# VH-VL binders against Peptidoglycan editing factor PgeF (pgeF), part 29

Target 1, 264 residues: Peptidoglycan editing factor PgeF (pgeF), of Synechocystis sp. (p74606)
Amino acid sequence: MTMGDDLWGWQNINGSPYLTCALLAPWPHAFFTRAFYPQLPEQLITYLDPQGKAFRVKQVHGDVTLTATEIGQTPLAPDSTHPPADGIISDAPHQGVWVASADCTPVLIGDLIGKRVAAIHAGWRGTKARIVPKTIDKFLALGSELKDLRVALGPAIAGEVYQVDPWVALEVGQSVQAVQKLATEEQQWDHLSTMVNPPVLPDAEPEKYRLDVRRINQLQLLELGFAQEQIAVAPHCTFQMEELFFSYRRTHTKEVQWSGIVSY
Key: E = the ipSAE of ESMFold2; O = the ipSAE of ESMFold2 at other seeds; V2 = 0.75 times the mean of E and O plus 0.25 times the DockQ between their complexes.

## First folded at step 11 (VH-VL; framework fv_canakinumab)

Design y1 (from x2 with heavy chain E110Y; at its last look DockQ between E and O 0.07; V2 from the best seeds 0.00; counts 0 for: pae E 13.6 > 2, placed apart)
Fold by ESMFold2 at other seeds, look of step 11:
Structure y1 (fold): chain C 264 residues (1-264), chain A 125 residues (1-125), chain B 107 residues (1-107)
Amino acid sequence: as target 1 above (264 residues)
Amino acid sequence: QVQLVESGGGVVQPGRSLRLSCAASGFTFSYYGMHWVRQAPGKGLEWVAIIWYDGDNEYYADSVKGRFTISRDNSKNTLYLQMNGLRAEDTAVYYCARDLTYDTSGYWYYGMDVWGQGTLVTVSS
Amino acid sequence: EIVLTQSPDFQSVTPKEKVTITCRASQSIGTSLHWYQQKPDQSPKLLIKWASQSISGVPSRFSGSGSGTDFTLTINSLEAEDAAAYYCHQSYRLPHTFGPGTKVDIK
């Protein structure tokens, strides 16, 4: 299949649009838009699986992924009804796993054979800390095989508009092993800026760069041995598509959209 | 109650060293970037340094670079400022401040929403 | 380093009157500008973030505007408790910088 728009479909509930990915067709799932705010996963799951139970965490921009069982065994974050983590893996049928985002990448994962699903909140800090590869390691430890996994990287802030300081671009880029192994920072910058579909782009302002966090996560997955056909990357930008998505970079307000996937 | 409390200020001779501490309570310290800001008597605010939530990155004003070291111990909910080679112009009230660091941007674009009461450092011969 | 300037240095203002304080940046900083109030013998307090966004617990008489290089803090009906120094602060680029401050007194 061709990459991009062929994999991504718009759906509608009562005039409110949400996005689905063909790679995840076996599982009820959605990347919801701002139109569903302020609904929470406990309500949103009824659109996907009326029998499902919603699981979520207090996102802390870290690298921890919990199973649904581990959520009940993990101390709650301060002033929260949820434990701290940035990813969730299902461990029984009819479990919906959910993450909130407003520029950070929501990542949904399904295991065609093992049936478990995951949702990951991958901002630049979590990407630097390799939360996605760590979650894949957890799938493998639970008995999944890499060839059976399907990964969708959802709507997020696009690299073409995500202005960052140079050290952020470099340190996140170094989370890709091919970059880290280069002998000099000059070589690392060159590789990050000149490879096919580069994750680092120049900015018009001196001492600024643009960073494609979705592309970095895609590169991390490819280095783990994923085939390109196992990974879908949404072309949608939360910053640029104001009518559809909240963006923390655009407004500096706390509103979010939710993305979730339900195990069967 | 969210609080920051500085300590370790005092009178010190030029060329000597001093270490400031900032004790945090009422919030999860390890979620936030932290700043030091100083104010000379009768003068305005001057930004001094920032450290990331996990302690991995820091940045300094040119006036203190090479002499001051910001650090943190997240297990003790404490921010530090090691000040070496002190000069008369370092005389100030030193504030610690919490950054709003929820944004994924990698810039410190945020305001400093929680401030300590300050600790006075006087450098005199 | 991004230099911020403020005008005026000092104002003495009758209660209920409008106060306007300006901040100018030496280069464009978008909306990455914040305003702080410092009352006598107190630590600073955040009033306005991102040029114009309100802070919970700050009276509605305080408002901010501007983008790029020119920014304004407005107190639309001065109260006695508003006597303080006011500072702008840019967070666009490290090192962060503050303006020199504007002192507002009650006549």
Scores: ipSAE 0.006, ipTM 0.496, lowest interface PAE 11.5, mean pLDDT 90
Fold by ESMFold2, look of step 11:
Structure y1 (fold): chain C 264 residues (1-264), chain A 125 residues (1-125), chain B 107 residues (1-107)
Amino acid sequence: as target 1 above (264 residues)
Amino acid sequence: QVQLVESGGGVVQPGRSLRLSCAASGFTFSYYGMHWVRQAPGKGLEWVAIIWYDGDNEYYADSVKGRFTISRDNSKNTLYLQMNGLRAEDTAVYYCARDLTYDTSGYWYYGMDVWGQGTLVTVSS
Amino acid sequence: EIVLTQSPDFQSVTPKEKVTITCRASQSIGTSLHWYQQKPDQSPKLLIKWASQSISGVPSRFSGSGSGTDFTLTINSLEAEDAAAYYCHQSYRLPHTFGPGTKVDIK
């Protein structure tokens, strides 16, 4: 057995596959595939917890994480029945917290001792704004301890195929504090492209780069003091695995898959 | 270098038409929603229109609805504004602006982070 | 259509002093409000998005607050380069609207 390779397991409901992570085994959870579209979290939660209530937000690619209670207290987003945010933390048992994705990283978090769970939508804008570290800070402020947290970074567009403009790659890379503290932009580019498992890769097209947003989020977590074994990173690419996932980059259509985790 | 450059402004008589162009460079144009915003001489900013990243959906201010048409050609990185039935109150500097949105479905707006330098349209008899 | 009002219309301010600009919406718009700076003869520049979220490259002396109907842009210590017009913009409902603007000059 090798570390990390067997953390991800395929599950099935009536022929429809979904993905689970061994680090999150204590909590009912799923990274659902396109096979569950157009079901919404209010329906999907019944597969995980028949007593559960689903919580979701109108994702705005920002850095805000709300508790389940705060969702009811936050004004709605424009033309939506949900408040604007990109992360949710549970604050009672039997709460399912959910995010939608089609290339952006769905992040699920469980607190083994404090029992809180979270779901985060981490696209490049939210990653640049450090939504994951800010959500961890919120866990800590609520009484959680870092050593008790388990984090799964789910299916997303892989760095090998995620072409971006140079300023996107650089600005997202600067969200890693070790990069941000370097004196020059040249040093920052060099660091991002030459470190082990680099988050920034070259592209054959001039003036383009490839960006691994999951790797950036992983680096942010490691800088906070997470041990590697507290973090699982899915190898699954939403762009490349068309039969399993919707991808906004591939089709420019609005279909999504949902990922969720339920508190106990 | 991220850049938007408007062109096509000029002096026209009331009731006539103009077509404005906005050339985009330095970013992946097809991933962004685009706006037109205008500013009459000595006045504030007035929102005119928006078009989604793929050109499928557009919306207009009431003051221009039915007279103006926003469009885009993603293969040429160009945004357009066709202005018909021009009136004196349409006299303004016209800016194209990029929505801060990147890879978004177009249901959401985050602010206009890149603006062109503007092109002047003067409607006078 | 959602009407935005701004106060004051004009401020003349000594360098290093605090500037406060308010924007009021005719109905609740949550946090779907953005602030822009326009220097004389220049294009607008985005300063603050979503009421209070920072923009890369914008000095930290600029901050925003508020939700619902009442919003504030603050320039904590005014610099000479901050002389400009400032506009709020709501993106809550189509059609989008701007406030009428606030001019800030250096004394």
Scores: ipSAE 0.000, ipTM 0.455, lowest interface PAE 13.6, mean pLDDT 89
ESMFold2 (binder alone), look of step 11: mean pLDDT 92; pTM 0.943

Design y2 (from x2 with heavy chain T101D; at its last look DockQ between E and O 0.74; V2 from the best seeds 0.00; counts 0 for: pae E 5.8 > 2)
Fold by ESMFold2 at other seeds, look of step 11:
Order: structure tokens, then sequence, then C-alpha cells
Structure y2 (fold): chain C 264 residues (1-264), chain A 125 residues (1-125), chain B 107 residues (1-107)
């Protein structure tokens, strides 16, 4: 549940603000704002590491994370110069890994000992499919240890305003193992709605709910054995903070901000 | 090219069954929700059913609930509509349609950006 | 179920003139409204999503506005190829519904 201004810092480049997280201080990183649009990762990386190379994927709201090497070995998406995936792990120094978002959760990860970094795009489909736990499994397979990982869940649409249909709320909630193990859907709804800092909130409209996707991802990490001090959750809402962030829910346009982290 | 092609329409007697198919090409089928929409001759559009991108959930208009079944086979890039207990009022051109890209959407139902050419079903004695 | 109504039912319009079509919802649907064009003997084509958002490949003469219960599709300078039926569609609640359509002819 670690949150708040003491972990999150506003930085500025030529009048354009971006956000950093203290848990990721060893690595050059940023959650950029709309002020940097239309710059792309190939340009943005120069603010973080002028010698760095930017890696990105064609995001498809799935559960696949690729290493930088695997990006070069994976067939491209039919209409893109990038392979389909929603996460990237570095495998050499001076690699910047990047994801785009406009309400979905950008997740940045650093390994204090193994020095690998990752960026993950976690929307509700990817969260239902457990892209974050699958990426953690990939870190472990590459030799990382859980205790050395630091995770920042960046600006995204807040649960307080993220109205969803009931099936979305329940299916995403079931990605938490404690919920999935319950015998009935009634028990699952009760658990999701009554726990401390519940990920599912009521909505005034019948047959609508509100879903906190960052909280679901946090719960998935805690169930993997992360300590709360290893996880930072940004309090920033892309929908409500119009001056700073694009939001697909707000405008239904496809402008995005980028978040990235660079390995050393 | 992105295409949807319906097949399986024809003339049938009341009470009989038909199965419609919709073949998808030119895009990654498993990323999208799919709809069936019908249009009686000379009339407007009527929504029939939707199925999730992975086939986990579906929903039907009240007029067809219990008689029609929407399904998909993502390995074959094909959407289906099984129509049982057909009635005269089911006479229509049936369209399959791809749902809009859900980028960050929590509703997964955003409208239909690609349509097939339709297949005619006529229910007549 | 959410009922959509459209006005007018039929409109005959001189070329290059402006066309306005309205859609009203029986309850608030935010901006979860989409517009489709259907030319004679053709399948529907998406024109506008989310009340006002443009679709790639749709001419800029088409625009949409509105939120809540009242929505408008505008064709700024009607061309002969725009003779068609136009439908609004809501995606806010299941079951989805369409308006009854507006037929637009060129004089």
Amino acid sequence: as target 1 above (264 residues)
Amino acid sequence: QVQLVESGGGVVQPGRSLRLSCAASGFTFSYYGMHWVRQAPGKGLEWVAIIWYDGDNEYYADSVKGRFTISRDNSKNTLYLQMNGLRAEDTAVYYCARDLDYDTSGYWYEGMDVWGQGTLVTVSS
Amino acid sequence: EIVLTQSPDFQSVTPKEKVTITCRASQSIGTSLHWYQQKPDQSPKLLIKWASQSISGVPSRFSGSGSGTDFTLTINSLEAEDAAAYYCHQSYRLPHTFGPGTKVDIK
C-alpha cells in the first residue's frame, strides 16, 4: 500500500513535467506526461541516456513480455515494424524499454542486483491474463531474485472513476488467486468489495461497477511474495488530471504518453 | 485486406435450424469482440448477439435468447451463429461485425468498425 | 433496454447543402453512441464513434456531437455518394440498440 508524494517526484525538461519514482532511483526512468507528445521513445530516450537504444513493441493488450533480444527474433505484427507484445525486459546495458498508455497502467521494474529493467503495459485484458506475474516469472527464469525487484505502477485511470461492466470487474478480480479459489461468485464479489482498499467499488448506475486496475496488479504482486516496500503505486489519475495526461476514457482519441526505464 | 464473409444463409421452413459462419481475414481475430446484427427486408438494423474476444462471455437480444447461440473458433478465424426454432420474424440479412479496438476500455463493447456483406435467411412455409 | 429515436425519418437535400440528423436516447448514455452509413444494397459503414470521434478514411465533411441523451450527425456539404440510410447505435448497455434510421436522398 506504499503511496504518496514522498516516493513520487515531479521533474522538468524545458517546461515539460514528467514523473519519477524513488524506488527506481538507480535507473534513469520517467513516466512522461502529455507535454512530450508527439515525441517517441527514440527521441525521449535522449533525455534519460543519450547513448541508449529504445525498444518498443506493438501493444495488443495481451500477456506477452519479450526480452530486447527476443524482439529482434519475433515476427512483426502484420501492420507494424514491431512484434506484438505488452512488456519488455532488458538484457544488456543502455537499453531503454518503453510502453505507451492512456489509462492502462504503465509498470516499470528494476532489479537492483541483476540490473535488468522492464516496462509493462497492463490494461484490464492484460491484468486478467496476469501479464505482471508472468513477467516476474520471466525475471526469475533469467536469474533474478524476488527480493531484489522494485516495481512502480505509474499514472493510470483511478478506480474511483473507472466505470466498467460487471463481467470486466469480476473477470479481472478473479486474476487474484485468493479470489479465484472462492467457491461461488457471490463470495468473490464480497471479497473484492470488502477487503481493505477494495479493488472493486460500487457505481450509482445499476449493473455498473468501478475497477481499480492498479490495485489488482498490486494484489497480484503481493501474492507472489513482494513486500509492500518493494511496490510503489502512483496516486495520479490520467482521466482526472487532464492538464498532464491523455485519457482514452475521457476523449476516445488515441494520443498516448510514454513511460520508460533504461538499464545500466 | 481486413474482411468478414458470411455464409450459410438460405430458405428454411419455420421451426428448422440454420448455422451461419463468418470467416475473418486480414487481422488478428482473437483480439476483437464480434457481433451479429440483422436487418429484415426494408427495415432497420437490429442487434442480435455479442461474444468476447476469447469466447468467454456472450450476450443475446431478448428476441433470440434461448434459440440462438453465438460462438467462435479463434484457431479457424471463424464466428458462428446457430439458429434454432426459426420463425418468420427471423427473416433478415445477417451481418457479422468486428467490435472497435478497446484500447483502455472497460466496456469492451464500442461499436462495429468492420462488417461483412451479409447472408440472407428467409423463413417461409 | 435503451431506446434510440432519430429525426427526421427521411430528408431530401440539395447537393452541397448541410444535413443534420438527430438521435435521442431514452436515458443518458454518456458518449457511448456511434453513427453508421448504409448505402443501398450495401453493408453498414462506421462513420463516427463515441459521439464525435473521427474514423480513418471517413471524409471530414462528416462530424458528430452530443452527449447524454441528445446527439447529432452533420454532413457539411452533401455529395451524391452520401445518399444513404444513417443509423445511431448505443453501446452503453446490453442489449445494444440501433435507432430506426434516417434516409437521406439527393434532390
Scores: ipSAE 0.480, ipTM 0.798, lowest interface PAE 3.5, mean pLDDT 92
Fold by ESMFold2, look of step 11:
Structure y2 (fold): chain C 264 residues (1-264), chain A 125 residues (1-125), chain B 107 residues (1-107)
Amino acid sequence: as target 1 above (264 residues)
Amino acid sequence: QVQLVESGGGVVQPGRSLRLSCAASGFTFSYYGMHWVRQAPGKGLEWVAIIWYDGDNEYYADSVKGRFTISRDNSKNTLYLQMNGLRAEDTAVYYCARDLDYDTSGYWYEGMDVWGQGTLVTVSS
Amino acid sequence: EIVLTQSPDFQSVTPKEKVTITCRASQSIGTSLHWYQQKPDQSPKLLIKWASQSISGVPSRFSGSGSGTDFTLTINSLEAEDAAAYYCHQSYRLPHTFGPGTKVDIK
């Protein structure tokens, strides 16, 4: 029984599979699959909390996280019915917070004591800009304590297949402070490629690399002082698991799956 | 509603400088990478430069490296091209263009989905 | 740098007939290939992204295909307003590059 695999469970609704994480067991939550397309959070929340209200944003690959209250106070994104952001924190019971993904990392967070939950969309730009640490800072500013937080990094494109240009790998890797502090780029590349479970992997094509965005986000959380036991990382690859997930890298089409968590 | 408008073109002598501006409206400028592309009279399109959405990185075609500088001011929704040491072969219509920006691409930006009308630069003695 | 070539450089076509334009890359670029239309005295317009993906507002008669080094833009039933220059563009590596263009005229 490997510790990581024990945390992730497949669930089923009418033949449609979705994924849950044991670290988030206190909260109704799901990493839904493509099988739920084209249902939206306003419908999907019924599976988690039929009395819940769904909150979502216009994701823009940035570093902004809004509370549910702030969503109602933030101007809408152009040509959208939602304000621009890439993360949401609940601020009352029965609020479902949701993000869409197709290769980017969906991050769900629960506060065991403060009761707040969050959903974050973390792609390479948001990860470079440290959206996850910034969201943790927002939890702390709202009165949460680090030791009470539980974080699940959901299905995303795996580092083993996520081919990127060198400057993407390096710039995202530099968002880890231990990497940023190294004196030379050569030292930074070496650190990123040789540490245990390295976030940067080689690619067969010259001047291409492979990047594990989930691993970078995990490293950012560990640097903030999270214990390993507070973080779960899904092993599932949206690119490789075509029957279960949409992948932008695979099709370059805009279909997405939704991940959400509901406060109590 | 979404538009890009170039300005600053004109007639200048070789060796002089010009600064082009591209005003963005109808979208959130800071979310998108931006390009300059030029087209000499009667010729095809030539890529000139790109700048990241946050201004963090910039890259140039070999024909302009060391002479041109791309920059942006996200607080003013404006893209710039500083052109120094102008030569006759720099004569062209200069377009600014918005990059089609998907986080999962992992490649350096993709396609240009919004273009300005262009501004003419003529370098003549 | 990645060189793109286009064939043919010029094509005169009877209305409602099919137009095929090819673009070839000097090395594999996956599907990081985009097509643009430029009508006389106008700025370029994106037609197809990622080799084959449609763009909102572009007529369905335009389609793209290919991967690796060989790519095709197809206009299934040419209309008068389609008389233009067509350019391919790769975004796989910096510097980005364009093909030399294909001019399409109506017979």
Scores: ipSAE 0.331, ipTM 0.736, lowest interface PAE 4.6, mean pLDDT 91
ESMFold2 (binder alone), look of step 11: mean pLDDT 91; pTM 0.945
ESMFold2, look of step 12: ipSAE 0.147; ipTM 0.675
ESMFold2 (binder alone), look of step 12: mean pLDDT 91; pTM 0.938
ESMFold2 at other seeds, look of step 12: ipSAE 0.463; ipTM 0.798

Design y3 (from x2 with heavy chain T104D; at its last look DockQ between E and O 0.75; V2 from the best seeds 0.00; counts 0 for: pae E 4.6 > 2)
Fold by ESMFold2 at other seeds, look of step 11:
Structure y3 (fold): chain C 264 residues (1-264), chain A 125 residues (1-125), chain B 107 residues (1-107)
Amino acid sequence: as target 1 above (264 residues)
Amino acid sequence: QVQLVESGGGVVQPGRSLRLSCAASGFTFSYYGMHWVRQAPGKGLEWVAIIWYDGDNEYYADSVKGRFTISRDNSKNTLYLQMNGLRAEDTAVYYCARDLTYDDSGYWYEGMDVWGQGTLVTVSS
Amino acid sequence: EIVLTQSPDFQSVTPKEKVTITCRASQSIGTSLHWYQQKPDQSPKLLIKWASQSISGVPSRFSGSGSGTDFTLTINSLEAEDAAAYYCHQSYRLPHTFGPGTKVDIK
């Protein structure tokens, strides 16, 4: 039983479960499960806000977050009806912002005072590139204050099962400033593996490691000055909970679930 | 249309250098890792090198390490292979290939789904 | 490096019969094994990824199975156009490696 478990609630629509987070209670939001596939954000938003408009992007595992207005001003990705990005910030009421995932971390953010909301797709490439801190910087540039932000890190592949190559573990770990500042790679490995709730875990197979991408994102937020009570981390593993979530690592197929949050 | 086109092959003497290019079109080049794979006449496939989507991090087969350099220019949608100190054993058709990766894999690699037609390098005195 | 072996080296098969090609890895590679077809004077073509996952546009007669160290490519009903060399490829560890190939010819 962890602190994150207290904040997470299962909801139901016609027998189909989805997850909500108490930190985001002021906003209609959901981390939907596989049970809602193949519904898209344009349909899913009606469960959250029937008058809302859904916004999404062509996710490319990068570090770009666009406002809803910027989506209309950004060139489309090739063979797509959406611009390339991995995060969206609302800039008006009744905007739903959405990301797809199948092991990558869906991050939902709300501003209690400024009313802006965001959705971020944070896989290991985006986490290495610090998409979450960059999105927080964008909130601040738009007039938000750090103390007013609430962040939920949703269901994703758990560190205990996410086997990766060593250079993936190290380079993602180096996105944490406390790690980056250490003088040697030996010190960086040691810090990543021995800190409390370590983001890098051993693997039984030589020259493999296990990486907790949600924990890395949490560490990035804490270093920005977030208090622990501003951050919720879902304990749910998309790989292990096959009945509830698609997982690319498990099946190597492209089915996804959607997570979204609506501004008011 | 998704295409890869190699160029720069030819006949060179042992110890000389050659630079191969691979022009990409029909897809967003900067999203994908890229490989070089070679095939000596009448022989099987031999993996040569890979480079990350952003041009950082490259890896080589032991047979070419220290002599070959893989690089890319994402602004020109072009992959390169600089081959120095060429040997008779380097005689092969050289293919460039696109790696289709997904962030969740953590292994980088999903297979080489698009291949060029190859360019022949012949190393002979 | 991880060594892949294939068997048989060569087989000549009657049309519409089943073809089985095996690939064995020198150590466990999970499902990080991919299959390619190469017809004479052509570049390779990806047939199967991740041991068993189908590729769009590849005929359903091609299937893959296995995990760990032992992998199989199956052609359920051989067509004349399937005469080619077949290679397995591991992506579990750098450097990547290919098997030596299996030539399939039609009787």
Scores: ipSAE 0.361, ipTM 0.750, lowest interface PAE 4.5, mean pLDDT 91
Fold by ESMFold2, look of step 11:
Structure y3 (fold): chain C 264 residues (1-264), chain A 125 residues (1-125), chain B 107 residues (1-107)
Amino acid sequence: as target 1 above (264 residues)
Amino acid sequence: QVQLVESGGGVVQPGRSLRLSCAASGFTFSYYGMHWVRQAPGKGLEWVAIIWYDGDNEYYADSVKGRFTISRDNSKNTLYLQMNGLRAEDTAVYYCARDLTYDDSGYWYEGMDVWGQGTLVTVSS
Amino acid sequence: EIVLTQSPDFQSVTPKEKVTITCRASQSIGTSLHWYQQKPDQSPKLLIKWASQSISGVPSRFSGSGSGTDFTLTINSLEAEDAAAYYCHQSYRLPHTFGPGTKVDIK
């Protein structure tokens, strides 16, 4: 739905707030806040499914999504007990799939019929590389149908405050096919800045722009054929809501919050 | 261990070309943007060029634009600097350096957390 | 192009004393400023990122401060191994630029 706060519900565990999305109500899930730091998915999953097993990856700002089975088959990343990837799809019941964020978009997906769930870490590099559409393609290859998917784009840095260099804004914008097909960069900039709810906003400083990465991911999903009611976009900004979220842009420190969803 | 090693420096006459290489090891090269920085004898550091993690975008200092080309081969974990039309003022130690990219900063270009040992280029008539 | 200036050009300092090096940018760069140390005949080494953020393995006597146009690197108690050139570097806008350097010698 497009009702904003009605789709997004604040929940509480022992005084610690976390966020849920009505589109994902069939699955235990959460966009946790900084209040849960330093808990890890192996602890956090017990709030969602005491029988569940947590799956996570070493996020590298890429475009790879692994199934839970593929995680065991993929070589580990340096300094990690996890393989490199930025998305996870479940392939059995009671699997919790998790991503960390501190400004990048956490994306949770559920398949109402096929029962698979996914978690994706979508920063600007992964969004440029179309990690979300690639993950949708993987759902379809596994037998899912587009109409059965529900997608929640969680708390992230808002476009209104995400200052970026010009070519970051343009290259990420070109990941939207309607933009990429335009004949000139001038037309591409114009389209990105003048469409309804534009993903590119002006910045007071010359040769800087503001980029709404959640909006770009939403546009990518709409181009794949998703209906608007299949997509929920959190209005929460990790940069501006310091009491609730860590933000790398704000502090340049490495603390994160976790988001996860559990299959049934 | 994380390491960068430059090679290809030498003595050349003005107007000639050199190609520098920078071999990367101990980290996933394709995750990082890369810089070239130079230092003339007895002088400070001068930024030369940057290339994106995937090789698709590059930018140059005005002093080298049109003459130098930065490139990378992610399958060989190697960064390159092709230097054409060399001038006496290009004489310097050339360093490769890894972009400071812990998070998607959105500026893409940041600072430099790992440096090579440098390779000397001398342009003399 | 953003010009960085540094002060002083050169500083001879007694061991255990405090060293202060300033860097000034020609326009506001937020906190997109980094500090490097270069010992004689060695490659530069990152000391401080984002104006004030510590780097693992760098002694705690090194600290950075500032935002906008004015930045400071501080060595709270100079050690003999700290004799080096120190450079500030902005990553706010391409082309990246360095300050001209500050040489710190013992005594």
Scores: ipSAE 0.352, ipTM 0.748, lowest interface PAE 4.6, mean pLDDT 91
ESMFold2 (binder alone), look of step 11: mean pLDDT 91; pTM 0.939

